# VH-VL binders against o27280, part 319

Target 1, 266 residues: o27280
Amino acid sequence: MDSMNVPEVLEIKRIVEESESVKTFIFSWDFRREVRPGQFVMVWDFRDEKPMSVSLIDPVRSEIGISIRRVGEFTDRVHGLSEGDLLGIRGPYGRGFELMGRDILLVGGGIGMAPLAALADEATARGMRVDALVAARTADELLFLDRLEAAGVNISTCTDDGSCGFKGFAHERLLTLEENHDMAAVCGPEPMMFQVMRILDERDVPAQLSLERYMKCAVGICGQCCLDDTGFRVCAEGPVFWSQELSRVREFGRYRRDPAGRRVPW

## First folded at step 14 (VH-VL)

Design D76 (framework fv_marstacimab)
Fold by ESMFold2-Fast, scan of step 14:
Structure D76 (fold): chain C 266 residues (1-266), chain A 118 residues (1-118), chain B 112 residues (1-112)
Amino acid sequence: as target 1 above (266 residues)
Amino acid sequence: EVQLLESGGGLVQPGGSLRLSCAASGFTFRDYAMSWVRQAPGKGLEWVSAISGRGGSTYYADSVKGRFTISRDNSKNTLYLQMNSLRAEDTAVYYCAKKSNYGSFDYWGQGTMVTVSS
Amino acid sequence: QSVLTQPPSVSGAPGQRVTISCTGSSSNIGWGYDVHWYQQLPGTAPKLLIYYNTNRPSGVPDRFSGSKSGTSASLAITGLQAEDEADYYCQSYDSSLSGSKVFGGGTKLTVL
């Protein structure tokens, strides 16, 4: 209810360096407020707030983790923080992933592995077989490989430059994977997600996709993620959507919006 | 060598039931989605039903939804199609087809004829 | 007609080129879904001829080629041979139909 909309000032308990550009910030969490993989929180640095996917859900340690890539002014400030410093956290928000069947394929690109890492933990805890395709531009940008391996996940990698695993894009690597799965979960750059989604559709694998651009729609801020009320009503169930729901969003994977609201090709 | 062999076709009355089987060999059956595709005499191909490799997801064409049930037994490398409430328009050769990683039907069985007639 | 439209027949002389069209819409080929082609000789099961828009399985002559543009796809056959007489089907996926694969209506090729 009310408690979800009031920022809590939390101490940074631990910081994990995931890569040169990505850090995971770990906080103590009261699990009376449930959190599921695929949900996000609003992170407030006392100047600006941004939505961030939950990347770690650890009820044994009573901890939640948020992974943040350094890409601009807000994230630069947050990356400058140390253990013991404070951040405001509000949430969780949004629809989480649903798990069905015995087997799941995770396809993650870059920071998109963050919500998928949390999902991998839940899927393995349920006894599912988990295969992960982890994609990045270069080997040093691959995320969460050690954590996934420790969880018993079967890992495939691909890099644009061939520095680790398959040389090429995620969708190209996906075409060479022989195993079929009962479902898939996908998160990463929107053009990658579009290519992966259509292949999974064609292979009879139902897929859920997580779209960062729709996180604010899930908290009722339609002017930031949907410029049309009809689109907002659909997006209110985000950021996680089944592939069949995305068939109603014709700009998915094709266009983005600039600050003026104009359609710009990817 | 990949082989798919259908059986169970025959003549059945309208409203009747029939179960088709497809015996698969030459590949790891559980790793691939399987489909049934039918072809009425002198007509084109129509996809009927699909099942994921582990059997957790099933799909049906609107024309058969609620009447047909696809299933598989991975321990026996066998695909099934249970057909209930059969209609004259279900008359067709039914093909068992293997789904490739590219989404194509890369191997097909020889087909089994189902005739629904009084 | 099917969701994917093919001409019911095409013809050509031996050695010539023929093209078979497969016309879709924004919910299938126009959405970006891939197109596959199958050859069916009389009394036989369909055989995969072209997969993933442009690729040939082992054993398919390079006289057969596929292409995709906009909402449509085409199968081109060069150097026509008598044994090419068959029915040809395109196949794709339609996002408006849950889990559904859609076939074109089929095209009968006659070698004159």
Scores: ipSAE 0.646, ipTM 0.847, lowest interface PAE 1.8, mean pLDDT 87

Design D77 (framework fv_marstacimab)
Fold by ESMFold2-Fast, scan of step 14:
Structure D77 (fold): chain C 266 residues (1-266), chain A 118 residues (1-118), chain B 112 residues (1-112)
Amino acid sequence: as target 1 above (266 residues)
Amino acid sequence: EVQLLESGGGLVQPGGSLRLSCAASGFTFRDYAMSWVRQAPGKGLEWVSAISGRGGSTYYADSVKGRFTISRDNSKNTLYLQMNSLRAEDTAVYYCARKSNYGSFDYWGQGTMVTVSS
Amino acid sequence: QSVLTQPPSVSGAPGQRVTISCTGSSSNIGWDYDVHWYQQLPGTAPKLLIYYNTNRPSGVPDRFSGSKSGTSASLAITGLQAEDEADYYCQSYDSSLSGSKVFGGGTKLTVL
């Protein structure tokens, strides 16, 4: 229990450049602390601490990977680190994905492919058939394609600009996929996840969605992220929720919170 | 092309059981979620139950949950509805329907009549 | 009584326009779930008429059109013909605790 709450100072063993804005940091990991796809860790640069999804779980090599997109001061500093440098890691935390059935659909947008890549590894290891819809704004922002292919995943791509695969958004591509699945897992920008969830609900495919804003609630940091219009408070452990749970959150996919906590449209 | 053919309907007493079948042809059955939708005489449509393409997920209307079981045999291209503890209000034409990738019921069978009466 | 409300009947003369409303709530159409429409001719099974709010299946004439706004949807039929006499049903998804497919109560269309 204590090992999950105390940061371990770990050496960056390897860094993989996934794109111009995304890097995967790989650490040796003691798997006596179990890690499940969909869980996150707190990454500490000895100044600030931020939640990051686990993107690689490799017990054979005794490694975990954490994929980080460059979006602000903390992530800029972490991106400036080199192999051999140190980071504090504590966790894992949160509710991971649950696998059911024989066939699974993964729908990932941008960095949202990170936790889904870890899930793909587990699903294929269990003998499931895995289809992945990988979405990004442009071809150079598509993540983990080689890794998914190596795992035996059936891949469809879409880009907003048409530079790779289907030209359009994830939900538009999803409508052209005829195959039904026993479940789906979805991670990406909230507007994309809302549109995808709605289609999967209508198709009778149970979906799990991973929401970054709920990672703070899972570790006891709770603020503006989980109130709906009726005063219903969604402070359940995240970041992974079933679509039926998210259908009760009126703000999901429609509104975000500004720094002052006000509801603003996406 | 696409055909759905229901069978197994009939007259049954309250508390009895009945099993409906739907034979599908003209498409790759395993790729589509399937549903049962019923219509009481002179009344509107009511969704009853749904099953995912491989059968890993099932859904039921509250009115039938615990009494009805949906299942499928993809090797035989056949959908089933096992109906137990039947009530007079279950009297209806039962339609087999295919769920499209847009979430609509794009093909329907001709229906089979279930009458629950003493 | 249905969670999606349709008028029980509508009527029009041949060649005229008629609209059939489908009124939902914040848990279905208002949650941006899609609306589909079905036509049921007397003594027959329902047939898909409009899917995904506005789309027509192959073989459905452009006299039939669908729209969706807020918590409601509408089916419009222009150039009414005697063959259009039927029951019309809207259908959506409801995000209540159980989550389910919901149908409107149905609208009987009479032509002349």
Scores: ipSAE 0.693, ipTM 0.871, lowest interface PAE 1.7, mean pLDDT 87

Design D78 (framework fv_marstacimab)
Fold by ESMFold2-Fast, scan of step 14:
Structure D78 (fold): chain C 266 residues (1-266), chain A 118 residues (1-118), chain B 112 residues (1-112)
Amino acid sequence: as target 1 above (266 residues)
Amino acid sequence: EVQLLESGGGLVQPGGSLRLSCAASGFTFRDYAMSWVRQAPGKGLEWVSAISGRGGSTYYADSVKGRFTISRDNSKNTLYLQMNSLRAEDTAVYYCARKSNYGSFDYWGQGTMVTVSS
Amino acid sequence: QSVLTQPPSVSGAPGQRVTISCTGSSSNIGWSYDVHWYQQLPGTAPKLLIYYNTNRPSGVPDRFSGSKSGTSASLAITGLQAEDEADYYCQSYDSSLSGSKVFGGGTKLTVL
């Protein structure tokens, strides 16, 4: 029987503090349940359950890592946990990234670097050349730079306030990068992803984008899984989509949905 | 000095095949996406096909999909367009063009004429 | 059936200002895709004139300028000269055409 829908209670083996607001929780993992970059798990603190992208996939050490940003009650409780404490993990779920070609550009904003860090590991292991554009509001919010450097990734940074690297937004920095790529993977705030997608479309670079806000839909929890223009079911195919699938959706990058399912501008 | 030089055009019968070449110089060829753009006599520009810098991704206009194949040899700095099952409406000057990081066609070759006729 | 509409011709006298429009839709310029402009002198290949809506390549005089608003773009030529007599093409990207790069139908500029 498919046991991936049954939560397993796992011990927190190690906690890595990535920044003041982000921690990576590392668990022993039985890789008979295959996990791929771009997939997520449901994390259960025995009170509430939330989807979290897998940020580390390490079959050699038999470990997975889940990176969590402190943004509300659930994540605040989880950040209060220590090594040795228990969490429920269910999954993996969702469509992961597909790799093609000889080189890849990663464009990540904030916590969106989490699934891209796992992808960088797989791409480098396959012998691909990996370039990463890492974006954040400030230098202190740039994530995984040391890990990407250790993996042999060529890193460019940008911050809104200019505290590290290029001063400006990811799409503005992208325009100054002259190298072409066989593909790209993008994860971050939707407005950033929209701007990056259109530039990559114009450059003839196929891109996959991760719509993390739709992760609950993939496990049947969210009732608001269709995009208005096409009736396209994000939950059935997501969270990772090719840019060709998103470029015809008028909602993408312009509107989000509130808890009542109403369109609200970004 | 960026230079693009097309060759391989000529007269071919309907249903026939031609292979176009574009020799590139003056830049790091593998770092740029390349395209073929055509122009029928007295008409406007029409994009035909594109290929990524390393050659891992290809794109085709619906009018040529399944009949044309774009490829590149980065060791020879050369772009190719294999044209099969040619039709009268494929008659055009075919331009080789380089794609900039802004998405524009920043350099163009002088073009090579393809005439599909009996 | 060009998805970007340009007037087939425009004319002006030396020293005047002319503008060439490029009208798109919600699937291209209206989707925030960028607009580029090309100049084609008789018997020659197209040359990049304006890229990324408003930018000029090195060597293009500042009397050429581009703009973009809503679903349309415009190329302005001030101080019109005889050597400007050419065909002008706008170009963008259209998501409704399987992601095709699309050109306007072209505008023939005549310097009177």
Scores: ipSAE 0.701, ipTM 0.875, lowest interface PAE 1.6, mean pLDDT 88

Design D79 (framework fv_marstacimab)
Fold by ESMFold2-Fast, scan of step 14:
Structure D79 (fold): chain C 266 residues (1-266), chain A 118 residues (1-118), chain B 112 residues (1-112)
Amino acid sequence: as target 1 above (266 residues)
Amino acid sequence: EVQLLESGGGLVQPGGSLRLSCAASGFTFRDYAMSWVRQAPGKGLEWVSAISGRGGSTYYADSVKGRFTISRDNSKNTLYLQMNSLRAEDTAVYYCARKSNYGSFDYWGQGTMVTVSS
Amino acid sequence: QSVLTQPPSVSGAPGQRVTISCTGSSSNIGWNYDVHWYQQLPGTAPKLLIYYNTNRPSGVPDRFSGSKSGTSASLAITGLQAEDEADYYCQSYDSSLSGSKVFGGGTKLTVL
């Protein structure tokens, strides 16, 4: 009934190949439904529905983009689609990022760079200085570098194998960055986010972190969307949280949940 | 050579106000978060307030929230602490300190004494 | 009361080893926040002695060392010298106190 709760069938207007494993699907969007960086939508291929972060927000062209990594049956099927094909989209859902100050740091790992790319566009359009630390396993898995460069973002890279930029992990690279920031936004694997968060906490940089996992129940009724100690529901109260909110969650960065909701070490 | 020099301390009556200053030199001031840390006579160190490098974020200990305001002027390389509604328990030496990229207070000023007494 | 607990005093003879403990909880050191140590000589401002658990700033001799395990940290001073007589403070970050930087109560080291 509600346009946010019923999938709208939309035509794929354009597909951008971001890497061998990642594509951005672009749709015409009616911005009477406001979309903010950090929010997600449910993508329906007429068989399964999965949450995907919004990676492009363009009110001038009346378009949104959704970046999808090929990791399983659903995403493999979606990657097989072409311009002109149809997908169901409902949303947006969740709390988006909040921009504060004049200088911001973005720290993205893998596909976690997707919601941060949308945030970078908004921050640069507002005249903010944006530094991005983009992390991946290999150079071929670094995402959105051309788009970030075009937006005027100052980019640092790190790869586990040293194939581009700093050889090592995001938190190790972060320790070598001396410039202070008014805020940070972080998205990527949870162990990376935990290590980055504590460094930013100690530097007095307020950080927002996006928890992309367990967003299957878009209205916040599913137990897998709930954080261990606080009772937060990621779909309803997140996926974006301030570091102060996450610092009291015992499972953050240490444990994940299996399909039955049981705690499992990373 | 990094230097931090505090000024503005003195004797003030309960309920009064003081403004502390910290003049910084020897580094790019805007690139570092700054803090005020105090020490009451014969007591330990207590963190009071912090400000980000560009001034967009500020933090306060619960004991001073609503009474103290931290600010900075990066064009003058100066950190400030505006202290209002002063209480006897605010009596302390106030240190200006720089926050390193590792989260430590890597450089400290010599301190300025604030005495709240009638 | 300090959130980080240190002994109020320790003493040692020249050439000996002393260890100063810093005991925290699950909201600070136990949350894997880092520990820093400061030396305060009589009548002077504090000076950074150890940062990021184990690291020494340039000019700090290697007879000073830091360690961290569980909810606690320790500062060790070997080859104790008269000029080491000072107050020593540990410092960390506490998530339960709205992101407060927390100091231990301080330890007065007396060189006998």
Scores: ipSAE 0.521, ipTM 0.791, lowest interface PAE 2.7, mean pLDDT 87

Design D8 (framework fv_marstacimab)
Fold by ESMFold2-Fast, scan of step 14:
Structure D8 (fold): chain C 266 residues (1-266), chain A 118 residues (1-118), chain B 112 residues (1-112)
Amino acid sequence: as target 1 above (266 residues)
Amino acid sequence: EVQLLESGGGLVQPGGSLRLSCAASGFTFRDYAMSWVRQAPGKGLEWVSAISGRGGSTYYADSVKGRFTISRDNSKNTLYLQMNSLRAEDTAVYYCARKSNYGSFDYWGQGTMVTVSS
Amino acid sequence: QSVLTQPPSVSGAPGQRVTISCTGSSSNIGWGYDVHWYQQLPGTAPKLLIYYNTNRPSGVPDRFSGSKSGTSASLAITGLQAEDEADYYCQSYDSSLSHSKVFGGGTKLTVL
């Protein structure tokens, strides 16, 4: 029996409201099953199962956290739950981020800050200098600012509407940041990640990027993870990829696949 | 004023070794990625190697991978290129260059000549 | 051969306009990577002339301009002067060559 492939029914220990549309659900976790930043779990509400990135990893308190944005029927039901209610959790799955060097730049858009918040905790615990560029459409959609600040992270913000920090997109803000880093980690909307990746490649900053659409493929569900250029290689290695792997993929940032496997423009 | 000053070039036999240095001044050295770019006599520019600001990541052109090692000492504001197993094809002027936040080589040193010949 | 193709030479008379092309592929300029241009006067180190496709560093005359479209980029020099005699190099990034910075082969500009 593969214990990672069987859901455990876990009690919601604590719920943190991150914004009007985002909550973090915290569960007790047995760390005999190791969890790394960048990995995800399958969340089961006894009707549907969806992949969710792990946003909190705390082996001292024996807890994990999963941050969920309210966006559809499944997430609406989960947002209606209270402390003490039950969810099925299966995993963790996927490869996590690798840390190297003495400093790291995190670039997160919207809910993409969730796996990066867990990575920030790990990087600061290792004594790395952490700079975070946190991007959102508006100020009230910026996530984890208090948590990052408490961890000693140097924070820059950018909003599309200019309501907090730099007015503009993440990649435009990145061009005004002159400091170089030993590595970067990027998570957010795929068009944002494509623009950020190109700049980091040109700056000689090795970057890892987390692709939401490959989370299901990491659990062996084919058809959601195959790219026109790389085929099965990509689905075996997700959701976190080095920029070297992604920059060979013509599909990245331009096309995605619907549930039937058809190519759909961004 | 940004300045980059290369040294350490010279004549070396095939199979030999040289270490190049680049002394940087006029900016916060640790905040910038640095590169080596070479130019064979009468030929064009070829990127050789790059290193991140704090030295945790390095990159190499396929032609030098396994033979050359880039490093930096941020306490001395100095970039290095250790060149081993040198070949006649490595004969070139070697430039130290700073990488801007736009990905361009915005400042260059004057270059140091490396000649690999028997 | 270079992965970015430039004409080996170009010439013009004082006051004329010249253009230098830089032709890439889907793994570099066509992928979206940015193009920079460098001027190398005889016996000197290269100097940044145009960065990030279209931008001029301080001190570069407005006679120099850059553009980028599809898989190619161009450097335009208007009002050609004798002091513009130099080698010109385009530079981008290529994902297929171990993620390398790539230079064009260079163009020798002669002012007649």
Scores: ipSAE 0.731, ipTM 0.889, lowest interface PAE 1.4, mean pLDDT 88

Design D80 (framework fv_marstacimab)
Fold by ESMFold2-Fast, scan of step 14:
Structure D80 (fold): chain C 266 residues (1-266), chain A 118 residues (1-118), chain B 112 residues (1-112)
Amino acid sequence: as target 1 above (266 residues)
Amino acid sequence: EVQLLESGGGLVQPGGSLRLSCAASGFTFRDYAMSWVRQAPGKGLEWVSAISGRGGSTYYADSVKGRFTISRDNSKNTLYLQMNSLRAEDTAVYYCARKSNYGSFDYWGQGTMVTVSS
Amino acid sequence: QSVLTQPPSVSGAPGQRVTISCTGSSSNIGWAYDVHWYQQLPGTAPKLLIYYNTNRPSGVPDRFSGSKSGTSASLAITGLQAEDEADYYCQSYDSSLSGSKVFGGGTKLTVL
């Protein structure tokens, strides 16, 4: 409880440049505090605090990694840091992915591959067959391909512009895959996740989806974490949800809410 | 050539049990979700149950939940439906059907007739 | 009552066009779930006719076409032939029913 709510000031042990816009920050971690794929931590730069998914979980090296995309002032400042610099980390928070069956399909878009990369490591270690559909707008935005390949993951790629792999969206590529899986895990832009979820629902593949947009309130107390129809709080009950839970949420993939509670289209 | 062949149908009394089998050939069975769909005499199609490719997930229509169990044996390319506590309203032709990558039932067996009467 | 509503029957003469409607709700077609169509000739098992709203399997003539808009879908058959006499079923997925694949009540097509 207390250890989760108090930020621990940790030294950046190593930085991996994943792409022009994404870096993974690696910290020593005491695994007496268990971390599971799909969980997130609050990252504090001593000015502002933001939620970030855990992208590396390595108990053998006693390390965790968090992958951060440069999208605004906070992430710009964090990207300016070097090995040896300090960040506050608290958590982990949220419900992680559940693994079942003998094979899994991962469908990730952009930075959504971060929690799925950690899940791929766990699934592979468990002896599952892992297939990953990695999607991005362009080839330069595809993430973790080398790491997934090193883990023995079967990779297919798609880009909106056709610069790598299938030309088109993740859901269009998914329709060309004939293999069924015992389960799937999906993370990426919400419109992508909505399209993928519908297809997996119709294919009888149970899917878990990670809703990262609502991780603003680490303790799950703010209304911004609530899903419209169900009252589920992403921080308290997510960020990982089963597709059956999300298929009843009218806002999922269609609109979100601003601080005043008004509907905002994606 | 994809083939699905159902067996195990017959006449059974209300409250009885029956197990249906569907032998699949011509494709990699484990790569496809499978379903049972039934059709009462002179009536329309009703989905009954579904199972994922490796059998890790099962789904049931509310009308059969708790009474029917779907299962598969991928080593034998065979789908099963165990039907317990049978009712007159379960009387139907039961079809084995393959789920495509688009979510459609792209191949169907010829069906096996289940009649529940005293 | 079916969750997806089809007219019970439709008829046309050889060479004419008929349309079969499939009306759903916000929990199925209106949720953007896809619509598939099946043809069942007398005494036979159903056969996939249209999948994923508009697509034809190999061997299905292009005179069969599907469309989807809002909470409804339609199957159009042009150039009617005697061999088209059959029952036609739409099928989708319904989010308000746990994991449920839902079929329309079926439409019997008679070629006059």
Scores: ipSAE 0.633, ipTM 0.844, lowest interface PAE 2.0, mean pLDDT 88

Design D81 (framework fv_marstacimab)
Fold by ESMFold2-Fast, scan of step 14:
Structure D81 (fold): chain C 266 residues (1-266), chain A 118 residues (1-118), chain B 112 residues (1-112)
Amino acid sequence: as target 1 above (266 residues)
Amino acid sequence: EVQLLESGGGLVQPGGSLRLSCAASGFTFRDYAMSWVRQAPGKGLEWVSAISGRGGSTYYADSVKGRFTISRDNSKNTLYLQMNSLRAEDTAVYYCARKSNYGSFDYWGQGTMVTVSS
Amino acid sequence: QSVLTQPPSVSGAPGQRVTISCTGSSSNIGWHYDVHWYQQLPGTAPKLLIYYNTNRPSGVPDRFSGSKSGTSASLAITGLQAEDEADYYCQSYDSSLSGSKVFGGGTKLTVL
């Protein structure tokens, strides 16, 4: 409603096809508005508005990128757009990742690699050593491998079907990795993140996890966000949380809420 | 063969300080998180402090937070525990322990006795 | 005192089966954190006996087994032998405490 929350109409400068179902939309950006990895923007197609993580932050070219997976009506419409078309963008919003130490681990599942790719760029630019565990159901769904390799990231892959790298789940692959890290950043399906978090907790690696469902809380839209059995309002500014914050949430990794607010197992 | 050898224990008066060391051998030290676990005479095990493999993250039990500092020197394969403002209830055998990939303490040193008394 | 509760003692005769329980809560075992077990012989350092709920390190006899269900875990010892007389500790991770690895209070096993 006011000028600080009004979407800015931006031209799609470039579109990168990451996979059959994922595209990155690139826009010119004025970096007097700081953007950090792990933050999101609201993308408006002049009919509907959805939160999307920032996947590219390039101050040298004055560009940001937003990676979008095709999963429904809104994303289908956005995927139909071309270079030169317009989208409304407002933000950035939310709590971004914090970097600490010298050696970091990224664990990404599917589209969860999008915010982690931006983090990898920042970490490598700071001279940090970055190891990435990239997980997907199949080889075709592994994202950003060329970009991570170009940045100097040490990459391990795993796929559920064994079509690339380790055959199995991210947490199973993580158990076979010997090198320890100063911190980890994790983004992907909530059950994957829960399993990875437990292993990192037990290894004494502090982890930050990005929860897509909490993006709207950062802009004040979720007034009745509740994550525990007592009905206490647990509406922390997301989407990035430390594992110590999430480990107090009984629902994380066990349950989700349906539209009626009922607990449903994953 | 994995070996952990503690040293630096002894008798100290309340309010005093001690620095414990743990010399590690037989594995790539920097790839493992390390912990200190203590055991008071006739009592159970109590986790005290942990440090990540690269040393960038440290953790402390509430009972020692602000008084103890864990550190490591990966070039010397050595873990340290600086203990300040010691109290009678800190009297215990202090074990150096390696954290496995599975989160267990898979190797332990023989322990070093710290006595805080009179 | 301890976040994980064990019986203070258990006893059995040679050849018998004994079970040692480890009772936690929703912030540790109930949050699906793993349970590890340690054996401490008199006058010695603890040794890893069971890790990651059910796994045995090399050299641990198959008479020792671990299990986990709900908010609790159990260590079973079959074919009890005199040399099994020791203190046994369960260990997990507790999310409600700052970065805490938590031990049970310990169980003294006496071989009659």
Scores: ipSAE 0.380, ipTM 0.729, lowest interface PAE 3.8, mean pLDDT 86

